VHH binders against FAS-associated factor 2 (Faf2). Designs and how they scored, part 39

Target 1, 346 residues: FAS-associated factor 2 (Faf2), of Rattus norvegicus (Rat) (q5bk32)
Amino acid sequence: MLPFRFTYYTILDIFRFALRFIRPDPRSRVTDPVGDIVSFMHSFEEKYGRAHPVFYQGTYSQALSDAKRELRFLLVYLHGDDHQDSDEFCRNALCAPEVISLINSRMLFWACSTNKPEGYRVSQALRENTYPFLAMIMLKDRRMTVVGRLEGLIQPDDLINQLTFIMDANQTYLVSERLEREERNQTQVLRQQQDEAYLASLRADQEKERKKREERERKRRKEEEVQQQKLAEERRRQNLQEEKERKLECLPPEPSPDDPDSVKIIFKLPNDSRVERRFHFSQSLTVIHDFLFSLKESPEKFQIEANFPRRVLPCVPSEEWPNPPTLQEAGLSHTEVLFVQDLTDE
Short names: E, the ipSAE of ESMFold2; O, the ipSAE of ESMFold2 at other seeds; V2, 0.75 times the mean of E and O plus 0.25 times the DockQ between their complexes.

## First folded at step 20 (VHH; framework vhh_sonelokimab_d1)

Design v1 (from r3 with E112Y; at its last look DockQ between E and O 0.30; V2 from the best seeds 0.00; counts 0 for: pae O 3.0 > 2)
Fold by ESMFold2 at other seeds, look of step 20:
Structure v1 (fold): chain B 346 residues (1-346), chain A 124 residues (1-124)
Amino acid sequence: as target 1 above (346 residues)
Amino acid sequence: DVQLVESGGGLVQPGGSLRLSCAASGRTFSDYEVGWFRQAPGKEREFIGAITSSGGDTYYAVSEKGRFTISRDNSKNTLYLQMNSLRPEDTAVYYCAAWTIEHSGDTIYMYYYWGQGTLVTVSS
């Protein structure tokens, strides 16, 4: 009686509790949730035909996320494979043309068998009492909320009425959330525009500073280049002066006026000044060049011309005159006037 | 509770490719679904794809035309996003996320955990 009935159910409860630790329900571990959805779709089409509401192809969590993001109703169907009313519901209610049209136009539709791990997980969460089972889910007061439950066999006209009633009763919550999101989006766009203006101003300042740095570096490099040019010119001038001093020290002595082999040469320099010096007939014309080069007033580059016949004297070794001739070999007389031509800008 | 660190972002030409990584720390990583999101300037965060907590199954946003591939290396607790045929419209900060769902009566609680993000820029 009462003690017997109580003891029997209590012992059974203890036994079921212990079995859960030893033999857990294999559906409690979801391994292929998208496969569970696809399997249901294939089974549905095989049994009931291809005229059906569009199934959401994804996990329950993804369907919830999409419904929340898009502010749509989510209709969840849990299929009881072994329940006597499941086939009747699928054939006559779910596949009815007006039900298909309602579901496809107004909501996301997620469906799965409770014999599959994904469907079983949703079954444990939604706690259906019987089949067929439908739940309507939407974003309500900032939380995803089950706002309607339909359990048991239902005819297509009644299904349409019940789904429409649930949606109508809850549509104002979705409208309110849409308005709040629009306000937040407009605020975010304004802040984005202000941030973009600030970042553009910062980038403009950075670019202006980069251009100033480039200009300063160019100016500094120019100043360094000018300074190096000044130092190079001073070094060149110093080297030239040192060369002139070396040549002056290496000149052979001027012959005595009484020397019978003496040649007196009057040089007319480019500045119209005149310089005279005696040379020996046996000396190379290079002595003439070295003498003129050693003068402070002489050009850096010059050539020497005689005036009968007018000719350039080969006073410097060249490709055609590797050994310049002597004064005698060049045909110079005891008194000569030679002209110095400035070649510096050649 | 879970720590997510993205890497692999950078500058790429249109038509190029990048591989993003998401390193997860902690033994609870397997308790979460994990996926990739992106956020372009001035737009809402957009779902790209996910992989289940039990591993193996991937799901992609319907707008993806097979350019993106998600994979997982369980030995390294790392989630990958291979992005191919990149376009300037793909320029965004890419986030790795982990999430769980909890039912309490008729109320459904969704919890998200985010990484710091990695910037991908696609420009000529």
Scores: ipSAE 0.256, ipTM 0.581, lowest interface PAE 3.0, mean pLDDT 82
Fold by ESMFold2, look of step 20:
Structure v1 (fold): chain B 346 residues (1-346), chain A 124 residues (1-124)
Amino acid sequence: as target 1 above (346 residues)
Amino acid sequence: DVQLVESGGGLVQPGGSLRLSCAASGRTFSDYEVGWFRQAPGKEREFIGAITSSGGDTYYAVSEKGRFTISRDNSKNTLYLQMNSLRPEDTAVYYCAAWTIEHSGDTIYMYYYWGQGTLVTVSS
């Protein structure tokens, strides 16, 4: 069922397309629709004079669009160039002063010869039976609608009566559409005002949430920074403790009290505690610094002073003392009291 | 399915030139007339010119005498509006539109599709 139906409809579509080529009427190809209207206007003025209804200067599609937008009647005149009644109608009815006044005041007027492609296209759409031909078109029930047709020769007074009758019979539809458009416009303006107020309120709420989010983010970053500082300080403390333990493990052994070259030193720490340890005269003063650094109670930075004479002992390498001296070279006696000064504040 | 996208609007000096583009969906040129309109501030929308669906020929409003040229690029499905010798009164929003009219008895079905428009400003 499907293969036969699909092939049939596809071939039918091609066949319908091909049938368009069987109609070689040169009027079927609309090439200059504005030129067709202008050409008719010039021909009309040449034959019948310049006293005539104002012609709409544009295409049929544009005339329909303008009539719809402006809620006006559109009068369409199709001119049969070869019809015996066309000249009589144009001279005596269409150009009558009262007809001109009616058309100019109450409607848009579009006219074209059916020998021109644009006029022919409209003729095929309106399907007139004879000439002269008039159609009245207006917006009715939301659709552009042919609401009257006048075919054949007509005298000017009867033309006025028939056009007026068509307009009066249909005027209520235009009034109703005007009222509906005004109501829709007022409703749209109100909705736009309400939407703008709502959007302004929504933007204000979004701005408040954005500010709250930014404040939460600042608080979170501040709390994270504090926590990272605490972790960094704890790691620093652990590193210091590990370094103190390493120095303790690397200290030379304490000499025997019986060693004649031993030095007993009593250290006075900044916390008023004292510790004592024996060293060998041949050892560098760095051993004293390393011993004191290895103590849990020692300051992170310190210097070592002797009294009588008062002096700072060079226990760490410095620019003045690249290689610290031995205890013997520093002049220490077999029993010594040294003072540890806290330099952590520097 | 008709889609129209205009581009090329902007600021231009008097006497200058500007080329507007309207990209159209696939079969738009074969099924519809496609053309250009403009609307100046406080004025009604006015027709400039178009291309017919039947043969690809261009035509222009009576008031447009030679300053504007409509062309198309068949390979890109694009309609162009070349505007030369621009004057301050040419300042407007320019629209691309596609349309067709169908009659069924006394009822007339008008199908119009509009782009969003592109602003052209002619000012020193």
Scores: ipSAE 0.694, ipTM 0.875, lowest interface PAE 1.0, mean pLDDT 85
ESMFold2 (binder alone), look of step 20: mean pLDDT 78; pTM 0.771

Design v2 (from r3 with K65R; at its last look DockQ between E and O 0.68; V2 from the best seeds 0.74)
Fold by ESMFold2, look of step 21:
Order: structure tokens, then C-alpha cells, then sequence
Structure v2 (fold): chain B 346 residues (1-346), chain A 124 residues (1-124)
């Protein structure tokens, strides 16, 4: 039906999937991938010494994640425990001081035995043909990518040259990605600064509006105080008027002009009006004050003065006259003219 | 599709214990490795431990062995982190994550999913 190439790929994929269910290799179950790495490190140090490249202490997935995040090369070493060249490679190449320096300065180094489940899993993924095996992995075009493979025994000088060649051929991709990340970071910082400036401006506007509200409230309270003062003055005026009406209602009746004890008094008010009224000689001078107070025309505070002889009549209780005298006791004549003097300003 | 929800964080005294939970969706444990990370203020996110997808076995970071225990409730699709003998330096946001990788030729596809995190504060 289809070209041989297409059917070959499809059949191979089916075969790979089916082979997973025929007597699994005990290494196919990954139980402790960190332990697999640590056990290799300990075995390496026991056999070859402690002078070696720094081993990444984590799983393959973690090493890939760190290489991607840090934009570093990841060197993966798969150790074939039973391969005739593994011991020589580890002793003579990996432990060479110049190789150690290169690996430690330029890359992450992940290593594991293919006899351990974690190493076996990576072996199945990388599909090495022989040992020793190295793969170089880096972020290339937004994807983690195997960019170099070294298989077979290699001497330290040639290892340095080949690793350096792989890195130099691929360094531009990492530089580009670093620049793109820096641009994104600077854009985020600028937006944070703009957001901070906006929030500061908003806070300033809110504070200005708060001050305006406070000033309006203070002005309103001042207006309320003025209004209350006006109402209090109006109340005082109403109370005064009510008191004048009460005094008018309580005045004793005017005596008949035929009454021999009747006294006719003509009052000269400050507004040049005249008011006359008859009183009884037996009445207290307070009735004179009450009569005048009841008049709409009268001052709020006044005194009553007779002119011949000139004197102020004690019509209101005072220190000198706690009980004001009667008209008779004050010496008023049958017909009298009295003057009302305004004391409101005194 | 993959959802991870952490819970159980809070304030604890030094020397105390705390149990964190990570509820996972669907087939997360069968398809992914699932584990715990933490990030203290001003520090890089660090691995604590995880459970493998292929057998449900637990493993830990080299540095965290001994005080923390990871377990799974088979019936609730939930991963736990039991933290004992807590110290102030354990103060961090604790994250649940699920991950897997796939090789296709020279290209490596990395899949990872993260929870929102839960804050643990150890205050003396």
C-alpha cells in the first residue's frame, strides 16, 4: 500500500511497543533513581579515586531541567560496568586534571551505570552502540537536544578537543536564548515600574479626593454652626415675645378714673411715643415695669425716671429695694409723667 | 488535564511535625513521576522527594533523607509529605509537581505540571 519507508516505521513502532510486554528486564523498573546516581558516584570513587568531575546529584530528568533552566551544556556519561574500555576511560580520561577542569567549568555532568535502572532507562532513550558513551545535551531552538555523541575509548586530549568542538558549534544557540531571557526580564521590570508609578498616582489622586471631602465636610459643619446660631437667636426672640405676652395677660385691671386712689401715668418712651395708663396707689411699682415690658415698643432693658424731682424709680427688685414700694410709698402724685430710658446697650 | 492541589501548610513550632497532601487528577501517578519541591525566600526551588510512575516507589533528594517521608494513598490518588523535627530553615512554599520526559530521535520532550504551592512557616 504505502512506500516501504512508511511501513517500516509503523511496523518498528508496533514491535517496540509489543516487546515491552515480553519478560521485562529487571532494570526496567526504576525504584530509586537518586540512589542509582549516588551508588555510581561511590563506586567511581572506590575504583578511581576522589579526583573526578563533579557529579550531578539527581535524576536524569532533574539534570535536564537544570541544564535547560541554567542554559548550560549537560554531559551524560553511561558506564558499561563489564565493557573492557570502561576502566581505562574513567582512570585516564575522566580523571585527567584538564578534563576535570573543562567539565567542571563548562557543563553539568550526569553519570550512571547502565546496570542500574536509572542508567538503563537513559540507555534505552539514548540508544548507545558501545562504551564508553558520552552525550552532550543543550537547549537548542526551544527544545532540549542531543547535539553530540562520543562512543568508544578516547584519550583525554582528544576528549577535550571534541567536547570543545561540540560546545563551540552550539554556543550561539545558548547566547541567543540568554539575550531573549534578558529582554523579557527587562520588559517585566519596566512594566513593574510602570505599574508602581500608576499605583502611586492612583494613591495620590485618592488622597487629593479625601482632602476635598474633608474640606467640604468642614465647610458644611461651619455652615451648620452658623445656622444653629441663627436658630438660637430666633428662639431667644420668640421667648422674649412670649414673656411680653405673659406679662400683659397678668396685669391687674386699670382702675376707674373715679377711684380716689387712681393715679394716671403718662410714659414717654425712647421712640418718642406716649402711653398712658391708670394704676392704683396700693400697687407695687413692679406693675409699672410689667406694663412697660409688655409693650411691643419697649426696650429689652430699661429704667423708669421721674423728672420733678429727678429720680430713678425702683420698679424692679434690686439690692437697695428687695421689695419695690407701692406707688403711694414712692410718692407719686395723682397725675404723673414718667420717662423710660433704654438700658439695652449698658 | 493534570491538576495538582496542595494542602496542609501552616504555622508550626520548631521541632514540630506537619503533613502535607497533594491531590492528583486522573492517571497522574501512572503516567508521571510525582513529587515534592520547596522554595524558601530568596533561594532556588529544591527537590525533596518523589514517587516513581513504574512501581510507586519513593525516593528522596540526597540532602533530605531522614526527616521527611513520602507516602501515597492508593484509594485517594493523593501523595503525602510527612515532615518531622521541623526547623526554621524549613520555612518555604512547598510545591507538588508531576513530570515525565520522552525521547524522539535527538529531541527530548519534557513535560511538567505544578501545583499552586502551600506555605509552611516554622517560627520559634
Amino acid sequence: as target 1 above (346 residues)
Amino acid sequence: DVQLVESGGGLVQPGGSLRLSCAASGRTFSDYEVGWFRQAPGKEREFIGAITSSGGDTYYAVSERGRFTISRDNSKNTLYLQMNSLRPEDTAVYYCAAWTIEHSGDTIYMYEYWGQGTLVTVSS
Scores: ipSAE 0.766, ipTM 0.901, lowest interface PAE 0.7, mean pLDDT 86
Fold by ESMFold2 at other seeds, look of step 20:
Structure v2 (fold): chain B 346 residues (1-346), chain A 124 residues (1-124)
Amino acid sequence: as target 1 above (346 residues)
Amino acid sequence: DVQLVESGGGLVQPGGSLRLSCAASGRTFSDYEVGWFRQAPGKEREFIGAITSSGGDTYYAVSERGRFTISRDNSKNTLYLQMNSLRPEDTAVYYCAAWTIEHSGDTIYMYEYWGQGTLVTVSS
């Protein structure tokens, strides 16, 4: 009851008060590291003017990466906003013309306030003891290394001397690394040039082989086509010969010369040769066609003409003559001369 | 081991839009910053923007004018780059990268991993 409610509120009040002290430092969470750098740059220019060393416009990690890649010294400045010496250092040392010239000519310059999360993160990593704070970082023996630390207020001439001393003491490491990288790059360029030449030669060889295969395939297809035509022509010739033999076997016998119903026909062939045969007046004109077709010398297609009067005899069934007439129905005489006209390919 | 695979590059007309994807392995986003870079022909590699490792907040290069937006799909372990109002000057190979640094005394250990890149061409 009343004691329970009192205890409950008292415990909650104690808990709420204690919770306030476990809040994380706002600087511990890096949310916009580029924004932290830009805000410092703008604040610096508002307080100290625009005549200053060129600020690296990026994160600490990016500055380290660029310094490593370009084999340059990286100067890191951590600004203590609340430190009594910060304004004097910025105004009188960093903005001194000879300091500006030295920094701009020989190093990358990264700067941030330790009140901002990015600067605070770097502060926790570099563990400075006091402000103003500078660290010199470079690639040494294949590792990025802090090679100099400057803490406390320093006059511009002394700053130049100390930065120059640090760089002179460490320059040999950078020169050696530059030479090793150039040697490595020359080897890679030569290998790439050799690989490109090999690939070009390989592509040329592959293209030559592809063209040879295409030519051979085209030639083989043409040879197959020619062979197919030869086989088709031979088959056609054989079929024609077989049909001529069949027609010859089916011909009715030649009538006796003494048969009063016999018709003696002299055929004039396209090669100007003559063939005689007797037929019976009762026979269909198809017998005439079958006889001529059975001859070895006959064309594959032909028509039969009489000349007095000039007419084509209907010896093969057609649209006009489905059932060809007999020799008698066609009006042939007991002796007749007929002409064979070659229709092959028509 | 950190693996980064970019996709979504291609040919696009000026004024168009394109969305690039970067699929990251395992715990990459918790242990590393992950971000986008690009390299145009004959130019140095240029930072575009990134996502922080601990808070997952996005940030951009000073030069970024708001045409590009970085986002993350928490369900897919994937970082995106949305590119709008594309110009011929945006033609480049776009890279996804993951990085972190650690200090031990005066020694600085730097860890960087790069995707193979995806080509974006903005045509004339």
Scores: ipSAE 0.765, ipTM 0.901, lowest interface PAE 0.7, mean pLDDT 86
ESMFold2, look of step 20: ipSAE 0.755; ipTM 0.893
ESMFold2 (binder alone), look of step 20: mean pLDDT 79; pTM 0.783
ESMFold2 (binder alone), look of step 21: mean pLDDT 79; pTM 0.788
ESMFold2 at other seeds, look of step 21: ipSAE 0.758; ipTM 0.896

Design v3 (from r3 with S54D G55S; at its last look DockQ between E and O 0.77; V2 from the best seeds 0.77)
Fold by ESMFold2 at other seeds, look of step 20:
Structure v3 (fold): chain B 346 residues (1-346), chain A 124 residues (1-124)
Amino acid sequence: as target 1 above (346 residues)
Amino acid sequence: DVQLVESGGGLVQPGGSLRLSCAASGRTFSDYEVGWFRQAPGKEREFIGAITSDSGDTYYAVSEKGRFTISRDNSKNTLYLQMNSLRPEDTAVYYCAAWTIEHSGDTIYMYEYWGQGTLVTVSS
């Protein structure tokens, strides 16, 4: 029949299109090859029971591919539904326990009815002359090859003998190919192991060099930090000494011993030495701190203590004493002994 | 020559859907059966389904439970795999393949072509 949508270019094109829909055999169009296999399996079990060889559940192409990959024999059975010998063969030969055991242990078994499109396609390819029909297929000399054909009714003992003969005559091809594949795989594994070992050695060498570079950089940075700290300490010491000299230059002159407002103070330094100096009662206690700070032997940090009563004199501006008092306001007498306590490490 | 390029793989949540594409060269669909396979980590390659060269009809593996649909667009020369109700066990590399066989005497010539594969990951 002619489809509703049709594009016209030539009479030949119309003729070829029309021929597509007058098919000589409905089996020539494969529509569901897996369905064909499954339907045969179900029909087989309904007719002959569940005790049968394990059917390959897939297409003929898939069975060939698996047989090639697995290096196994493939037994192909084409079922002639209308042939008078088909039922006897299935019941008496295929379902015989010893035949089932042989097929299940030694080969893949693909079967289909030639009334189904998939079975018909295989029938056209294998070109059987009568039923029942069996073909044995295997990888031989690097090509999938039909190595045996059995046609016509055969008893189970004869079937076993014929299948065994075909397999024994051809088994060496499979053994040889199996060994060759194993050698190639072993070579590939060794190559991969050697490549992995080389890459691991490279990674180890790179890590070793990276760690050496990191160690060198760490040592260099540590040495730079030590040198920078030494330079900073030298600058700090120089700055301290400059500050001592600056304070010495800014000290008020020592008052005359005849001055009635003169205070004579004897300082006891932490090194047990003594220095004395005169101050005015009107001067801030900061003058005492500045005088002691200007001495070369004075600690970097110190405090000044008086005894009787024992107390720390506020000689430096602090939160308690923003403006340190005068010597008079601090209650110092005309002659005084003060103690200098080292605070540098506190 | 036959060239097959898969695309559309990625990460999808369980219960989700994903459509894979396989761009085929020239006359691939007229000369070959074309179909989908997958291989989960540590497992053998598994057939999903295909389109026949004779009729252009789709068919599926016996194990397929109706979650996957194969279709094609002849104008784009592209095969599709629509995957619905995805589960974590569907995580695999999905392959497009084209194949045909020819008998000459007792010799059987097998022609197979494979794409590079596309990864599908199904994870919460």
Scores: ipSAE 0.766, ipTM 0.903, lowest interface PAE 0.7, mean pLDDT 86
Fold by ESMFold2, look of step 20:
Structure v3 (fold): chain B 346 residues (1-346), chain A 124 residues (1-124)
Amino acid sequence: as target 1 above (346 residues)
Amino acid sequence: DVQLVESGGGLVQPGGSLRLSCAASGRTFSDYEVGWFRQAPGKEREFIGAITSDSGDTYYAVSEKGRFTISRDNSKNTLYLQMNSLRPEDTAVYYCAAWTIEHSGDTIYMYEYWGQGTLVTVSS
């Protein structure tokens, strides 16, 4: 025997025992709560068969949420794996056909072993005293509430009676909540319809205002265009009058009647009036055009024609006549009658 | 109060991948379980998976086929949902939620907080 080694193991054992008081239960940490429920379902089927109530396939929190949302009773079963009555309850009560029918038709059924972290967490919350353990949970006065607890071995007929009693005592709370939710839903649908009608009216008003702005802008632009055209026409008239005055000032003097190189021309204007003027044979035909243009009564655009033979005199520079000829080069006589033809368009 | 804001939703082709984010406020991950739900048109909201407040471990709905992965970034207080091999049937509004329950006598207090949701559309 080695007292030092014995003392060492004994002290270590005491220390390990003391550490147990401060080390948390490993079931306190939930790692896979869905896995805990699924493992119970598989274990149940292996041990007791496949004829059983439909298990809720989700966590305790999810079962509570679904029961609240759907306004259903939630039956919670906590399984004590090591309790002497657990096998009898599962085999002979939960698997009884009438119990299966009641649970499947009236409630959600959540079950888990208290040896699994999820089941242990629910056990700590529900604080059962013995097994088998059942709790009935429902929405009561807008809060999820434990409304019944069943502890200890119970036969199937008694289980049906107890579950039915709990449900009948609490059914009116679920009916009341169902009616309140339907009223709330009907109000929400009406408000959605009113909101959609308001938005449609608002969009119609916005389109109407947009069309008004477009019409007002179109009218304004048309008015501005008309005014610009009016001003442009007035300026054109003034420019024409100024050009007529300038041409008059620049005309060469009328030759003397005694000048042997003078040409007396009688112009017949479009208004049937006659104008006479003497020109010099050496002068360009442009002088004739400038003289006629300077007259107040002359058309804005005109051409000058001689008859016998009938021809248009080239009095203005053109592509065909870049330098108009002199009166002599055009073949005019000492006395001539020329016709002024109006070319003005409207 | 707990605030949850989802992001990352959008249009994706079948077979594609998408990562959703949920930014949480305050001490959400230490005080609450946080997880993902979805709701397709005309169907009930369904649970996808969550992270426990106790251990920080992830767990998934029984119906989950392993295409989705939940993770978190503690430094950013953000929950992620990685969705792979997306199908048109995955089209839904995806919600981030935080929850806890408290028993006091026979009364059960349920605390639930929800994000606004983010739409995921899977179509060719």
Scores: ipSAE 0.764, ipTM 0.901, lowest interface PAE 0.7, mean pLDDT 86
ESMFold2 (binder alone), look of step 20: mean pLDDT 79; pTM 0.789

Design v4 (from r3 with A61S; at its last look DockQ between E and O 0.62; V2 from the best seeds 0.73)
Fold by ESMFold2 at other seeds, look of step 20:
Structure v4 (fold): chain B 346 residues (1-346), chain A 124 residues (1-124)
Amino acid sequence: as target 1 above (346 residues)
Amino acid sequence: DVQLVESGGGLVQPGGSLRLSCAASGRTFSDYEVGWFRQAPGKEREFIGAITSSGGDTYYSVSEKGRFTISRDNSKNTLYLQMNSLRPEDTAVYYCAAWTIEHSGDTIYMYEYWGQGTLVTVSS
C-alpha cells in the first residue's frame, strides 16, 4: 500500500522513459514536398519512359489551390513502390497514348510515391485501401470534394471509361460555379467604373474652383499693376512740377529795361503764345533754357532756335557744347526773337 | 486568428538586394505552412517558397533559381525573404501567406490567410 503521490510519479517516470524509445514514422515529417514530387517524376521517367501524362510540379496543397482557382478536375495518383501491380499500371495504363491524351486535355495530374513524406501525408488524408490508387477532386458546392476513387489494377480502356464517367457526372457543378464567378466579376467592374466616375467628377469640380481662384488672383495682380503705373505717372508729374519751381527760384533777376547790357528776347512758343523777358549779355545761355523750362506753357523737352541764320542755340550742355556760351558769345542782338521747338516726340 | 504583416519593400537598383519581413501572430508557424508569393502587373500570382509547419524546413518553387532565401526568426515570430541579384522582372507585389488543409471524409477544408502585400520595384 504505497501513497498515491509516490506511485503516481513512479508510473509517470516509467511512461516518460518508455516514450523515449518510440520514434515517429520518418515519413510523418514533411521536409521538402516539392522535392518529393520532382523525385517521383524523375524515378517514373527512369523506370517507365518519358511518354507519360504531364505531372503537376508542386505540392498537393498547391495543386488543390490551382484546381479550385481554375475550375479544373484534379487527378491524384498515389504510387505504391512495393506493390506488385504498380509497374503494370504505370507501363500499361498511365503510359497508354489514349490515357495520356485524356489526362493532359481534361485535368491537372498530381502524383507522388507514398514512401515520400508528401505522398505519405496525402495517403493518410485520402485513406486508400490498396494500389494503384487514383482520386478525382474538384470544386463542388464551394468546397473541394473527392468525387471519385479508383483502387486496384485497371486496364487503360476501363480507366478512360471510369475517368470520363466521373467527369461527365460532375461537369455541371463546374459550369455553375463559372457562371457565378462571371456575375461577381461583372458587378465588381461596374462598381469600379462608378467609383472612378465619381472621383473624376470630384476632381473636375476641384479643378474648376482652382481655375476660378487663379483667374481672380490674376485679375487682382493686373489691377495692382495698373495702380502702380498710375502712381508712377503721378509721381513723375509731381517731380517735374517741383523741378520747374526750383528753376524759377534760381533764375537771375530780370535786368532793368534801361540797362545798356540787357537783351530783350521774344520767345515764340509751340502753342503760338509769345513770352518776353530781358537777359544780361554776360549770362550763360542756360539761363534762357531755365527760364523757358520754368514756364507752365513750355514743352517738357524743347530746343531754342534763332533765325538769320537759322540755328539751334546751345542752351544745355552737350558733347558739342559742354559749357554753353554767354548771350554775348552766341552773338545775340539787344532785341531777339527766338523760337521754341517741341522735342517731346523726337 | 491569423494576422500577417509584410514590410521591407521599396525601390532597388538592378543587381541589388532586399530583405522582406512577415510578422506573424502567435502560433502561426506551428499550425500553418507560411510562405511567400508575388504578383507582377498583369500576371498570375506566383509561388516563391515556404516553411513547413511540422519541422520548420524551407522549400522553394521548382522555378526558383537560388537567388531567394527564406529564413525565420523564432524570437520575433517573423519570416524573411532575402532577395539577391534583383532584376527588373522581379518587380511585383510580394505577399506573405499562411495555409493548411484538413480532410473530413470526401470534403477538403482549405484554410488560407494573406497579408496586404509589399511592393518591390527594381529600376534604374
Scores: ipSAE 0.770, ipTM 0.904, lowest interface PAE 0.7, mean pLDDT 86
Fold by ESMFold2, look of step 20:
Structure v4 (fold): chain B 346 residues (1-346), chain A 124 residues (1-124)
Amino acid sequence: as target 1 above (346 residues)
Amino acid sequence: DVQLVESGGGLVQPGGSLRLSCAASGRTFSDYEVGWFRQAPGKEREFIGAITSSGGDTYYSVSEKGRFTISRDNSKNTLYLQMNSLRPEDTAVYYCAAWTIEHSGDTIYMYEYWGQGTLVTVSS
């Protein structure tokens, strides 16, 4: 967020509009304010040497902004090129070692010729009466304020005394502003810490909710899995029952006991029950498997064994027996006992 | 009063060029000086250059070496910064600003408006 200030824009705008139509001094149009400052610095060094206070290398507006931001004094020097006292002031006061030390250590120093547009603009604003001219500017009560003016030729010792007096009289305003800025910074840091703590709490709450949602979904998924298994088992059971009924309908009729090719077989089931049925010697062993499969009491998976000799009968097609033999080809006797072995758990 | 929005920042290779724009609203650029600043990470904000009010003359920081050109389109209330021959040291957030100062007696009123900034990164 950028700050803004309400002022008397309407009144000032009217005044500025009226000034626009006055035929201006050539210096009234500021074209290269940085160039004006650099030009003065070069001219100063040509005339008075390189031993001088450090010049601020920027515009008046920038010097004011830096002084405000850094809470420093700003010393403004306006040079009258044609004034009889300018050379003496620059050579003997401004370049005095003690003055250089004071200015360099305690303040920003901005200087320009009033013959240049930037210097002229500042001259119109500060309204000096004579040269040499110095103004001291600092942040006072939240406003940049001219707190001292020195006009006319001044000796180096008196310059030091006057600048020191102005600074000492006004230093407490800068100290107060530094303290207030420290409190604002502490408030900003605290607010940021509070915001970060809030966000951390929010993340922790979101993580707790995510874990609760994960637990609910895991529980729901397990319940769904159990239900799917239950439904799959019920479907399997129904399919098995339907297949048993189909096989029962497809069985060939039991031959008469009077048939010379009739084979009577007694089946011993795993539950110790016995079932008897007659078959024809010409029938495939698959008929025996289909008969046993159609029985309600038979296991889901089984094999059929004969005794004497002990052997597993090939009653279903397999890799070894693609075409199961007939009862005759399997060597079954006129009366036979066969054993049904439960294979469901193997 | 014046709202400033920068655009045109991004990643560019060393030696490349980039043109930044600053759109303004509110009271016209004619009442304010308008210019560009930049701030590299961990450094103070640095003046690049500006256009004077009314006359539209451009001027630049003492440190500027002629790689940057500032222009203004008053019909669109837009300030431009053309940056050429970019180097990695030019990596910074670039800000548009508008300002004026007025004296009333010993009191100095300083008015300044700043954009949000646009990041320019110069690297391979």
Scores: ipSAE 0.759, ipTM 0.896, lowest interface PAE 0.7, mean pLDDT 85
ESMFold2 (binder alone), look of step 20: mean pLDDT 79; pTM 0.784

